VHH binders against Coiled-coil-helix-coiled-coil-helix domain-containing protein 7 (CHCHD7). Designs and how they scored, part 9

Target 1, 85 residues: Coiled-coil-helix-coiled-coil-helix domain-containing protein 7 (CHCHD7), of Homo sapiens (Human) (q9buk0)
Amino acid sequence: MPSVTQRLRDPDINPCLSESDASTRCLDENNYDRERCSTYFLRYKNCRRFWNSIVMQRRKNGVKPFMPTAAERDEILRAVGNMPY
Short names: E, the ipSAE of ESMFold2; O, the ipSAE of OpenDDE; V2, 0.75 times the mean of E and O plus 0.25 times the DockQ between their complexes.

## First folded at step 9 (VHH; framework vhh_podentamig1)

Design t02 (from t01 with Y104F M110Y; at its last look DockQ between E and O 0.10; V2 from the best seeds 0.00; counts 0 for: pae O 8.5 > 2, placed apart)
Fold by ESMFold2, look of step 9:
Order: structure tokens, then sequence, then C-alpha cells
Structure t02 (fold): chain B 85 residues (1-85), chain A 123 residues (1-123)
């Protein structure tokens, strides 16, 4: 079986991996000065909020899997138009 | 309102054990990932252990010595800390993410934190 850390970085499981990585990289590059990274943190928070709204809608409608796969998420983002986070 | 309350910290000698508890309220406890973090003075807060459903993750520095567990009936997680070392001295925090589909994310993915319980390991 894949390690727990490998599964956590699976794009089908984590919709906001890029945003998480960008936030962490900002901290690493700025000596952990959080105030310099607030825009990245906001994008990460907005990413998580957006995909939660999709999960909630899919749960209400019985559409599985409740968290869309990476391919399904690409389709959803194309349909939305402007990036929501 | 989400509340996380840690307890069980104290002063112990190297090689001894402690059990930390985190009592949770204000959310559907069983649905969420939860984690233990620690912060020593002047250092960054670091992951100690996390649990989601039946999966666990441990920092390399504590693997084999610490065990995270979960009791959904008591809305609590625990950290059994064996073979304690001076380097384990820190304020230990319980944490959870905002959404129930989130798992063992980085520190930035944990949105709710307790006040912490102090563990001091000293001769």
Amino acid sequence: as target 1 above (85 residues)
Amino acid sequence: EVQLVESGGGLVQPGRSLTLSCAASGFTFSSYAMGWYRQAPGKQRELVAAIYSGSTLYADSVKGRFTISRDNAKNSIYLQMNSLRPEDTALYYCAKPEYDWETFLDELGYDYWGQGTQVTVSS
C-alpha cells in the first residue's frame, strides 16, 4: 500500500495541494514571516471553502464520490469560468 | 462553538511516561481528522501525531514512543507519550481542520486549536 504521506499528496484526495504547497514555500522562502504570506494563506482557505461547497452540494444530491476526483475538478473549474480561489 | 481542551501535561523525569487528553465539543467529532502539535520556546510549531478514521501519522522523532488514539464515545483524542526525553519539552496542542473531508494536512490546514498543555521533561 502507498504510505500515508503519499496518499495525502494524491491529487484525487487533496483538492488544495498546490495551494498548501505554495503557502509552505512562501513561509520557507521568507523565514517563516507569516505576514508576508497572507495572500497565499487566503487562497488556500478559499480553495478549501470552495471545494467544501461542492462536496456539500454533491452530498445533498447523492453524487459520489463526494469529493470530486482531480479530473472531475478540472471539469468543474472549466464550467465555473473564473478561478474561484 | 468548537472547543478543544487539552490536559495531562506536567513535569516528569526523562524515561517516564505521560498521557495527554483532548476533549472536543461543538462538532461531529467522529467525522474529522485531529492532530497533536507541539511548540518549544523559540521554535516553530511541529506536528507530533495525527489521526483520521483508522489512519495515523507520526513525526519521525516520536515514532515508536508516542501513540495517538481516539475515543468517539468520549469525543476525545489521546497522546500516550513513552520514553520521554528532554527534547519532548513543549506546549502540546490539540487541533482540527475546518472541514470533515480534510485529512493529515500541514499545520496551515488546521483551523481550530486548544490552549495547550505543558510537558516538561527535566532531570
Scores: ipSAE 0.620, ipTM 0.804, lowest interface PAE 1.0, mean pLDDT 89
Fold by OpenDDE, look of step 9:
Structure t02 (fold): chain B 85 residues (1-85), chain A 123 residues (1-123)
Amino acid sequence: as target 1 above (85 residues)
Amino acid sequence: EVQLVESGGGLVQPGRSLTLSCAASGFTFSSYAMGWYRQAPGKQRELVAAIYSGSTLYADSVKGRFTISRDNAKNSIYLQMNSLRPEDTALYYCAKPEYDWETFLDELGYDYWGQGTQVTVSS
């Protein structure tokens, strides 16, 4: 049986808190009209896809932690020329 | 702290009904999509139903039999399960995706879920 999982607000393992918060804020400000917040949703999805690809690469190479720390993420983003999404 | 607490599971005979409840806390409930997942022994976890901003989504296997609803005043979601079948036997999880129900549909959408409530359908 899986244990309770709480990953959303942990900055060490959730690289997309800013994008998530921005999306939520957009919904609040637009009476939860999803169409008006599509850009924010896309940014979040791209964020998660990007970091998921990094996690998968690290898993393949045996690099831990699989999700880079906040500091490591900054280095990765710097290396690729800032945020790619 | 985000908390999701499921209840209402049990042992029932085929054709019977069961209602699951989930009490949520620790976040702005109304701002997020909520859903139910289930996992049978030896199988992958699967989406059962999701609800967001008045829209609902159901797995094909439960469409027409299950109904998801939410009460924002009580920070709760519910899953009315009718015409239960043995293949509905599973541990049912209350789940919170990041924000949008579309996120529920990809493997990245698992951010929060509770301990689950067991549903067993057997004659």
Scores: ipSAE 0.012, ipTM 0.260, lowest interface PAE 8.5, mean pLDDT 83
ESMFold2 (binder alone), look of step 9: mean pLDDT 83; pTM 0.845

Design t03 (from a2K with F105L; at its last look DockQ between E and O 0.64; V2 from the best seeds 0.50)
Fold by OpenDDE, look of step 9:
Structure t03 (fold): chain B 85 residues (1-85), chain A 123 residues (1-123)
Amino acid sequence: as target 1 above (85 residues)
Amino acid sequence: EVQLVESGGGLVQPGRSLTLSCAASGFTFSSYAMGWYRQAPGKQRELVAAIYSGSTLYADSVKGRFTISRDNAKNSIYLQMNSLRPEDTALYYCAKPEYDWGTYLDELGYDYWGQGTQVTVSS
């Protein structure tokens, strides 16, 4: 069984690693002044919102895995006209 | 409307124990991961512990001393804090993510916060 840290960093189940990392980097670079990182936080939230909507749709339609794999996510993003967040 | 209400904070001496509670409402409690954060004066807010479906996560500084748990019937999470230290002094917050992917959530994934409960450890 993968560790919690490994699961959190698994690209197959975490679609927003880039946004999360960007947010973390911003905090590090700005001495954890959260106000200076609001744009990154918003992007991360929008990422989570978008993929949550996809998960909900797939759950409704009985499509598994409910969280698309990394490969599937690339296809989804291409279909909708690239990254929407 | 999501509501998180912390309680149980107080002033304690080093080495003592304290249990924090967070009463949650306004959402399907059992469907969401929950977390405890803390913020000391002049310091950043930091994750203390989080609980997912069948999994827990702890900051290194509290591992072995703190335990997070949940009671779905009471829509509550708890933080049992043992062997308290002065550096544990902080305002402790209960937190909830808006979108829960269970074990997929990272430290930055929490969106709702309570008002906090003050924990002060001092001799």
Scores: ipSAE 0.380, ipTM 0.703, lowest interface PAE 1.1, mean pLDDT 88
Fold by ESMFold2, look of step 9:
Structure t03 (fold): chain B 85 residues (1-85), chain A 123 residues (1-123)
Amino acid sequence: as target 1 above (85 residues)
Amino acid sequence: EVQLVESGGGLVQPGRSLTLSCAASGFTFSSYAMGWYRQAPGKQRELVAAIYSGSTLYADSVKGRFTISRDNAKNSIYLQMNSLRPEDTALYYCAKPEYDWGTYLDELGYDYWGQGTQVTVSS
């Protein structure tokens, strides 16, 4: 079976992988100086907040899967027009 | 209010066992991933174990020695720690993400943290 880490990095399951990776990279590159990475942490939090709002709407409407796949998320972001995080 | 309260830490000799507990309140416990993290002096917090929807995840350094479990009736997670080593010495934290979807491998994916319980493994 694929490692648990490989499953957890599936873009269809985890919509904010890029933002998580960017935050971790910032910490690694800046000697774990969290203050220098606050903007990355905020983008990661905003990413999760945005997709949670979409999940809540889909749960209300019975649209499955509740977490949109990577392809569906691309469509949603295109429709929004500006990056929400 | 979300609250996470760890207990069960202590001073033990190498090779012995401990069980840590985390009592959770203020949210629908069964819907969320939960994790154990630890931080040794002078080091970064690191994942020890996580549990979500019956699946478990362990750091390589503890695999085969530690077991995470979950009791939804008691709103609690546990960490059974066997064959303890001096390098397991750390402050152990219980953690919860903000949202009830996804599973997080890194510290940044967890938003709520307990105060921690100290585990010290020394001769």
Scores: ipSAE 0.536, ipTM 0.746, lowest interface PAE 1.2, mean pLDDT 87
ESMFold2 (binder alone), look of step 9: mean pLDDT 82; pTM 0.831

Design t04 (from t03 with G102P; at its last look DockQ between E and O 0.67; V2 from the best seeds 0.45)
Fold by ESMFold2, look of step 9:
Structure t04 (fold): chain B 85 residues (1-85), chain A 123 residues (1-123)
Amino acid sequence: as target 1 above (85 residues)
Amino acid sequence: EVQLVESGGGLVQPGRSLTLSCAASGFTFSSYAMGWYRQAPGKQRELVAAIYSGSTLYADSVKGRFTISRDNAKNSIYLQMNSLRPEDTALYYCAKPEYDWPTYLDELGYDYWGQGTQVTVSS
């Protein structure tokens, strides 16, 4: 079985993994100067907010899985047209 | 209103044990990941342990010595800290994400933080 870390880095489970990685990479590359990374943090927060809205909609409608898989999320983003975060 | 209150810190000798507690309120406790982080003076805040739906994650430096657990009836998580070392000296924080799905791999995925409880390991 994959480690807990490997499971939580599974794109089907974590919709904002890229945004999380970009934020931590920014911190690493800028000596943890948080103010220099604020745009990355906002993008990560907006990503989580967006996918939560989709989860809430799917829960309301009984659509499983409530968190869309990586493939489903790609389709949703394509249908939205503009990147929402 | 989300509230997280840590307790159980103190001054202990190396090799001893402590149990930290975090009492949570203001949300549906059982649905959320919860985490313990720590910050030593002059260092960045770092993950100690996290728990979600029975799955646990530990920093390598504490694996085998620390155990995270949760009691949904008491709306609490705990950190059992065995075989304490001077390098475990830090302010220990309880943390909660905004949303009830997994984001707890990194500090930035946690949106609510307690005030912390101090653990000092000194001979």
Scores: ipSAE 0.571, ipTM 0.776, lowest interface PAE 1.1, mean pLDDT 89
Fold by OpenDDE, look of step 9:
Structure t04 (fold): chain B 85 residues (1-85), chain A 123 residues (1-123)
Amino acid sequence: as target 1 above (85 residues)
Amino acid sequence: EVQLVESGGGLVQPGRSLTLSCAASGFTFSSYAMGWYRQAPGKQRELVAAIYSGSTLYADSVKGRFTISRDNAKNSIYLQMNSLRPEDTALYYCAKPEYDWPTYLDELGYDYWGQGTQVTVSS
C-alpha cells in the first residue's frame, strides 16, 4: 500500500539506495553527462545484479522475505567478505 | 528474449489526446515495474510515468494530464495522454528493469527499451 516513491526509498526493500543516489548526484554535478557517470551506473547495476541473485536463491529455497531486510543484508555482506560490488 | 513494442504515436494538435500502448513479451510481465520514458531531440531521456503493483509515479510536467495503466492479461501497459502540449513532442519508450525488482522505478533502474513511438504535438 505504500506509494511508489515510498517503496523506492524503503531501505528494507531497496538494497541499492546508496548506489542510486550516488549515480543521481553524479548526473546533477556533471550536467547530466551520462558518460561521466558510467562508473556509478555500473556500480548501481552490479548492486542490483548481486541482490537479485540473492533473491533468486531465496525464492528457490522458499525463504521469505525474498528480498532480505537491511539487517539481513548486513549479515550476508559480512559472510561474503563485505561489499562485493 | 525480452521484447517491448510501442504503438499509438502520431501527429496531433495541442489540446488533443493520444493513447500509447506497449506490448511486452519474453518475461513474467506481472512481476516487473513498467515505465514510459520520452526523449526530445537534443534533450536527455526522462521518466514520464511508472507503474508497479497498482502504484503509479508521474513526472511533474505530466501529472494530471497523463495516466499510466497496465493489463497483465494482455502483457501490456498504456499511457493515456490528455491535453497534449508542444513540449510533449518526443520519442516515447516503453521500459522494464533488468531484474524483477519492485523498487527500481527511476531512469537508472530500467535496462530494456522498445524502439519507441513518435509523438508530435504541433499546430
Scores: ipSAE 0.176, ipTM 0.543, lowest interface PAE 1.8, mean pLDDT 86
ESMFold2 (binder alone), look of step 9: mean pLDDT 81; pTM 0.818

Design t05 (from t02 with F104W; at its last look DockQ between E and O 0.07; V2 from the best seeds 0.00; counts 0 for: pae O 5.0 > 2, placed apart)
Fold by OpenDDE, look of step 9:
Structure t05 (fold): chain B 85 residues (1-85), chain A 123 residues (1-123)
Amino acid sequence: as target 1 above (85 residues)
Amino acid sequence: EVQLVESGGGLVQPGRSLTLSCAASGFTFSSYAMGWYRQAPGKQRELVAAIYSGSTLYADSVKGRFTISRDNAKNSIYLQMNSLRPEDTALYYCAKPEYDWETWLDELGYDYWGQGTQVTVSS
């Protein structure tokens, strides 16, 4: 009775796929030397932190979906002037 | 292919104990932080416990009652749940981050999870 795992790679749910992919690409290109990819890791971390904060605000305000759609995320980023991470 | 299979859930009375297990495959198990999170009906998913590089992390609500452990030889993690309470009722998921460098700092840190195992605590 093995269960199939789910992967969070839906662009409508995961706002940080680009940062995630960039980190993976960096590791691949640098023979998985983590120290060489610290900047990408930090960007990914900051991405998640930022959007997590947005989700928490929306939850507090009862705004659904809690994770903004891709289109909504673009609007939010435009409103703040640029990508904050 | 990453696979996570939870087991050990069930119906128990308050104050009792339960041990959850998660069998993992499809990745270098020892390289990754592993964790448990839970979701009750109509509630937000929450981190329960995590284990990474010999260190453990627990939600405040389960500290002193739950213990997470891992067996790298068996590619498994466990969650010993003591002094169970009705508010512990939830679907419990075994969790894996996308990358081995990730820390368990936020709710978006989980990229893989299984089907879950139901834990129900009721008189």
Scores: ipSAE 0.017, ipTM 0.335, lowest interface PAE 5.0, mean pLDDT 84
Fold by ESMFold2, look of step 9:
Structure t05 (fold): chain B 85 residues (1-85), chain A 123 residues (1-123)
Amino acid sequence: as target 1 above (85 residues)
Amino acid sequence: EVQLVESGGGLVQPGRSLTLSCAASGFTFSSYAMGWYRQAPGKQRELVAAIYSGSTLYADSVKGRFTISRDNAKNSIYLQMNSLRPEDTALYYCAKPEYDWETWLDELGYDYWGQGTQVTVSS
């Protein structure tokens, strides 16, 4: 079985790697003071919420895979124009 | 309302075994990844084990000693802990992500947590 870290770092499985990394970096730089990192945590949550909305649309339309691949996600973000999270 | 309730913690001697349970309610249990985390005093919360659709992942420190399982009919996950060591002493939490497509997320990606059950391994 793949390690937990390998699966968390797979871009086809985790659409919010950058936001997760930014949150972790904030914690490391601030002695794990969660209050000082709330903006990063919010971006991470918003990233996950955004991609869930895309998954729900694709489920309704029968488009597989329901979670877009990393390449498809790049295309979706380009089409949106502004970062949604 | 999502609820996660851990049980089965206690004081055990080194080398002994213990089984933790987590009863879940308020969501379609079988669709979600579930995880066990633990936190020792002064340490960060760390992943112990996770399960999704029959696939499992384990922290290196517990491989070969701990086994995660789930019973979808009882809306429960379990952690069988064998060959317990003093370093396994911690508050053990059951956790669930917000969305059913989320598997094997980091600690920050789990949105619902139980109150925890204490495991103490001491002579």
Scores: ipSAE 0.606, ipTM 0.787, lowest interface PAE 0.9, mean pLDDT 88
ESMFold2 (binder alone), look of step 9: mean pLDDT 84; pTM 0.855

Design t06 (from a2K with Y110M; at its last fold request DockQ between E and O 0.49; V2 from the best seeds 0.69)
Fold by ESMFold2, look of step 11:
Structure t06 (fold): chain B 85 residues (1-85), chain A 123 residues (1-123)
Amino acid sequence: as target 1 above (85 residues)
Amino acid sequence: EVQLVESGGGLVQPGRSLTLSCAASGFTFSSYAMGWYRQAPGKQRELVAAIYSGSTLYADSVKGRFTISRDNAKNSIYLQMNSLRPEDTALYYCAKPEYDWGTYFDELGMDYWGQGTQVTVSS
């Protein structure tokens, strides 16, 4: 099996990796001053909320995989026009 | 209502063992990744161990000494802590994400937290 760190970084099952990284990077760069990073935290939460709405729709419709692959998510984001998070 | 309740903490000598328990309710337990985190005074809360999709993840500092496990029939996760060291002294929390997908084990990726159980390792 892939290393645990490689498995955690699988973009096909983890859509918000960039937002997670940005949030962690902000904390690291700002001595963990959480107030300075609130915009990043919100984007990360909004990213997970958005993709959960897509997962829920696909579960309702029986479309597998329930989490769209990275390629499918690129298509979905282009179809919505503006970045939703 | 999501509820996470930790227990099993205490004062122990270095080299001894403790088992922590986290009883969970208010969600479909088996569908969610879960984790143990710890926070020492003046430090940030850090991942100790996580369990997800039949797999486990450990912080490097605890590998080989700590074991996370899950009992879906009891809606519980456990942390077996062996060979305890003074640097393991911390408030230990269990946590779960909002959603039943993804493997975001950074502290920010967890949305529900217990109140914690204190582990103190002192010679």
Scores: ipSAE 0.712, ipTM 0.837, lowest interface PAE 0.7, mean pLDDT 90
Fold by OpenDDE, fold request of step 18:
Structure t06 (fold): chain B 85 residues (1-85), chain A 123 residues (1-123)
Amino acid sequence: as target 1 above (85 residues)
Amino acid sequence: EVQLVESGGGLVQPGRSLTLSCAASGFTFSSYAMGWYRQAPGKQRELVAAIYSGSTLYADSVKGRFTISRDNAKNSIYLQMNSLRPEDTALYYCAKPEYDWGTYFDELGMDYWGQGTQVTVSS
């Protein structure tokens, strides 16, 4: 039922869609010269790294859902004082 | 050391079939979503098919023709390509992400790539 795009872009379980979009935008603006977009790619990866660590911690502690909800994610980011990626 | 090695590409006529293989090593194979991607001349790299646990995902352009599968015992994924078309001509890559929490990522979310295997469909 869900489209391919929808399954790749599920905001309930993927908190890094903005970073992905920023990377894509960079590619578009730079005629897909990937070397010019390394900072965006790194930010996207750091986003995934950060939230993966949160998921692993919640999994360890039995806290569900393992991927925090959008509201919980906002609270987590506020708690760390700033966006860590 | 993560390694992904593709094989099985070649030159075929339209309507024929090919099976691509990706041999993986250096990580817990069964834990990660993996996928096949392709890049045609003059086009951007795009998702072809992905697999996570028992779930699969296909690009609309290959639905009903391609099948992705996984063999954990062999640390390999496969792409069965039937009813091949000239527009399927591309360099086909095997890829995996660094992190896994039960979601599919786009090609920019893939952190490890094989060198690719060439598939050419031509009369």
Scores: ipSAE 0.812, ipTM 0.903, lowest interface PAE 0.6, mean pLDDT 94
ESMFold2, look of step 9: ipSAE 0.687; ipTM 0.828
ESMFold2 (binder alone), look of step 9: mean pLDDT 82; pTM 0.837
OpenDDE, look of step 9: ipSAE 0.520; ipTM 0.781
ESMFold2 (binder alone), look of step 11: mean pLDDT 82; pTM 0.831
OpenDDE, look of step 11: ipSAE 0.676; ipTM 0.847
ESMFold2, fold request of step 18: ipSAE 0.701, 0.698, 0.702; ipTM 0.835, 0.835, 0.836
ESMFold2 (binder alone), fold request of step 18: mean pLDDT 82, 82, 82; pTM 0.833, 0.838, 0.833
OpenDDE, fold request of step 18: ipSAE 0.604, 0.605; ipTM 0.817, 0.816

## First folded at step 11 (VHH; framework vhh_podentamig1)

Design v1 (from t06 with Y52S; at its last fold request DockQ between E and O 0.56; V2 from the best seeds 0.67)
Fold by OpenDDE, fold request of step 23:
Structure v1 (fold): chain B 85 residues (1-85), chain A 123 residues (1-123)
Amino acid sequence: as target 1 above (85 residues)
Amino acid sequence: EVQLVESGGGLVQPGRSLTLSCAASGFTFSSYAMGWYRQAPGKQRELVAAISSGSTLYADSVKGRFTISRDNAKNSIYLQMNSLRPEDTALYYCAKPEYDWGTYFDELGMDYWGQGTQVTVSS
């Protein structure tokens, strides 16, 4: 069975794990002073917002999977001019 | 406005039981992967248990003792805490993510938090 940590992190469904990891690293480097990591938190939030907008569009159009695959995500990012967040 | 309100905390002796409740409002209570977290003095906040559509997740330290459940009709999640130990003493939080992607989120992916309910286990 997968560990608790593994179940909390699904790279197939959550495209923003790198942003989460960056936020975690910031916390570690700053002794968990959250105020010093606000930029990273915002980036993680914006990442999730962006991909949720894509999910909503795909749901509306009946395109599955609703969360794009890793390959599809790369294509989408390339089309919009890399990471928009 | 999204609101999460915890209740059910208190002071109990080791070995006793408590049931925490989280009443949610301000959104459509559906299949969000919601969770319970706790923070003890001087320690980092940690996951206790999470629940999604048809699955549950538990920290190793509480597995077999705690049970998370949800009641969609009441817009609530619950945490049944059995065989309580002094190390379970903490402020317990209810949390939800902004989006329902059919998966769990890590702590930083939880966007809404309650004010917490205090659980103290002491002889």
Scores: ipSAE 0.799, ipTM 0.892, lowest interface PAE 0.6, mean pLDDT 93
Fold by ESMFold2, fold request of step 23:
Structure v1 (fold): chain B 85 residues (1-85), chain A 123 residues (1-123)
Amino acid sequence: as target 1 above (85 residues)
Amino acid sequence: EVQLVESGGGLVQPGRSLTLSCAASGFTFSSYAMGWYRQAPGKQRELVAAISSGSTLYADSVKGRFTISRDNAKNSIYLQMNSLRPEDTALYYCAKPEYDWGTYFDELGMDYWGQGTQVTVSS
């Protein structure tokens, strides 16, 4: 089985890794002043909300995997046109 | 409404054991990753242990001493804390993410929190 570290960073099951990393980097760079990082936190929340909507649709339609792989997500974002988060 | 209720904290001597419990309600318990976090005075809240789909993760400081477990029939997670040290003194929280996918165990990835149970390890 993949290591716990490899699973935590697996892009096929974790669509919002970049947004999570950006949020923690903002806290690190701003002395943990949460108010200065609110835009990053919002993007992270919006990212998870967007992909949850896709998971819900795929579950309803029986499309597996329910969380699109990293390659499938690139296709979905391209089709949307504008970044949704 | 999501509810997470911790219990089992207390004052214990170094080297002793405690078991923490977190009773969960208001969601499909078995579908979600969950975790134990702790906050000592003046410190940031940190991950202690997490559990998802049969996998577990531990902070380096507690590996070999603490064990997280899950009982889906009781909608509960547990933290067995052995060989307790004064450095384990903290308010311990149970937490869950908003969604039933992903493995974001940093504090920012958790959206629902219990009120905490105090563990104090002192001679």
Scores: ipSAE 0.605, ipTM 0.778, lowest interface PAE 1.0, mean pLDDT 88
ESMFold2, look of step 11: ipSAE 0.379; ipTM 0.658
ESMFold2 (binder alone), look of step 11: mean pLDDT 82; pTM 0.839
OpenDDE, look of step 11: ipSAE 0.726; ipTM 0.869
ESMFold2, fold request of step 23: ipSAE 0.410, 0.394; ipTM 0.668, 0.646
ESMFold2 (binder alone), fold request of step 23: mean pLDDT 82, 82, 82; pTM 0.834, 0.839, 0.837
OpenDDE, fold request of step 23: ipSAE 0.788, 0.789; ipTM 0.888, 0.888

Design v2 (from t06 with Y52E; at its last look DockQ between E and O 0.46; V2 from the best seeds 0.59)
Fold by OpenDDE, look of step 11:
Structure v2 (fold): chain B 85 residues (1-85), chain A 123 residues (1-123)
Amino acid sequence: as target 1 above (85 residues)
Amino acid sequence: EVQLVESGGGLVQPGRSLTLSCAASGFTFSSYAMGWYRQAPGKQRELVAAIESGSTLYADSVKGRFTISRDNAKNSIYLQMNSLRPEDTALYYCAKPEYDWGTYFDELGMDYWGQGTQVTVSS
């Protein structure tokens, strides 16, 4: 049985691990002053929003897996020229 | 408008049980994972349990004692808490993410929160 951390940190289904880690690191470095980490939180949310839009498009088109694999995500980001969040 | 309303908290002695409820509205309930979080005084908010369509996730500290469930017909999730300990004392929150593709999110991935229900375990 995988731990909570392992389940939350599956790179095959979570494209926003870096953004989450950055947010957590910010909190640690700022004694959990959330106001000081708002930019990181926003970036994390924008990441989730972006990949959610991709998932929705793939669902609409019947493309599986609905969440692109790590390799596919790299291709998608390369195609758009840069990370949009 | 998304609304989450917790209930069922209270003061209990160690070893006793409580059942928390979260009534949700304002979204397609069955389409989202839901979670319970808690925050004790002086501590950070932490995940207690989460539930998707067909799977559950638990913090190590509550495994075997707590059970999360959902009733899509009632737009509600529940947290059955058995064998309560003083360290379970906290404000318990119900939460959901803005975006869900069938996975669990951490605390920072949750975008909607209830007001919380207080659970106090004391002799």
Scores: ipSAE 0.633, ipTM 0.830, lowest interface PAE 0.8, mean pLDDT 91
Fold by ESMFold2, look of step 11:
Structure v2 (fold): chain B 85 residues (1-85), chain A 123 residues (1-123)
Amino acid sequence: as target 1 above (85 residues)
Amino acid sequence: EVQLVESGGGLVQPGRSLTLSCAASGFTFSSYAMGWYRQAPGKQRELVAAIESGSTLYADSVKGRFTISRDNAKNSIYLQMNSLRPEDTALYYCAKPEYDWGTYFDELGMDYWGQGTQVTVSS
């Protein structure tokens, strides 16, 4: 299995990297004023919640990989229509 | 109900060692990555070490001095802290993410936190 270090920035296994980065950038740009960044934190949490629902469905249905790759996630988001997070 | 309880902190002289423990309950312990974090006075909470399955990650400032470990039979993670420095003075927390997937070890990526155990390194 890949090491934790190798997995940190892998877009195929980490669907919410952009949301994590946006949250960190907001804190850096706003002198760590967390209240100014609450919308970014919510998007980050909603992103992880959404993809967890997909992982749970795939585990139930035996569809591997359980975390969709970046390409598969593009297809799923297209099918949903509106951005879910 | 998820519970994380840290222990083992204290006052020690520079160059000494401490072992921190985190006892966990309320979830399938072995399924989750976990981490140790610390917050020094006036600083943001930062990752110290994380463990996921058989793989570990360390902050650069503690590599070679600190070792994270896990005992699934005791539902616990540990932090062995050697060669302690005054800069290691902080409140140390263990944490877990909400979900048993992903590698989000920034402070914002952790969802459950213990109350912390204080480590003070001074003459």
Scores: ipSAE 0.636, ipTM 0.809, lowest interface PAE 0.9, mean pLDDT 90
ESMFold2 (binder alone), look of step 11: mean pLDDT 82; pTM 0.836

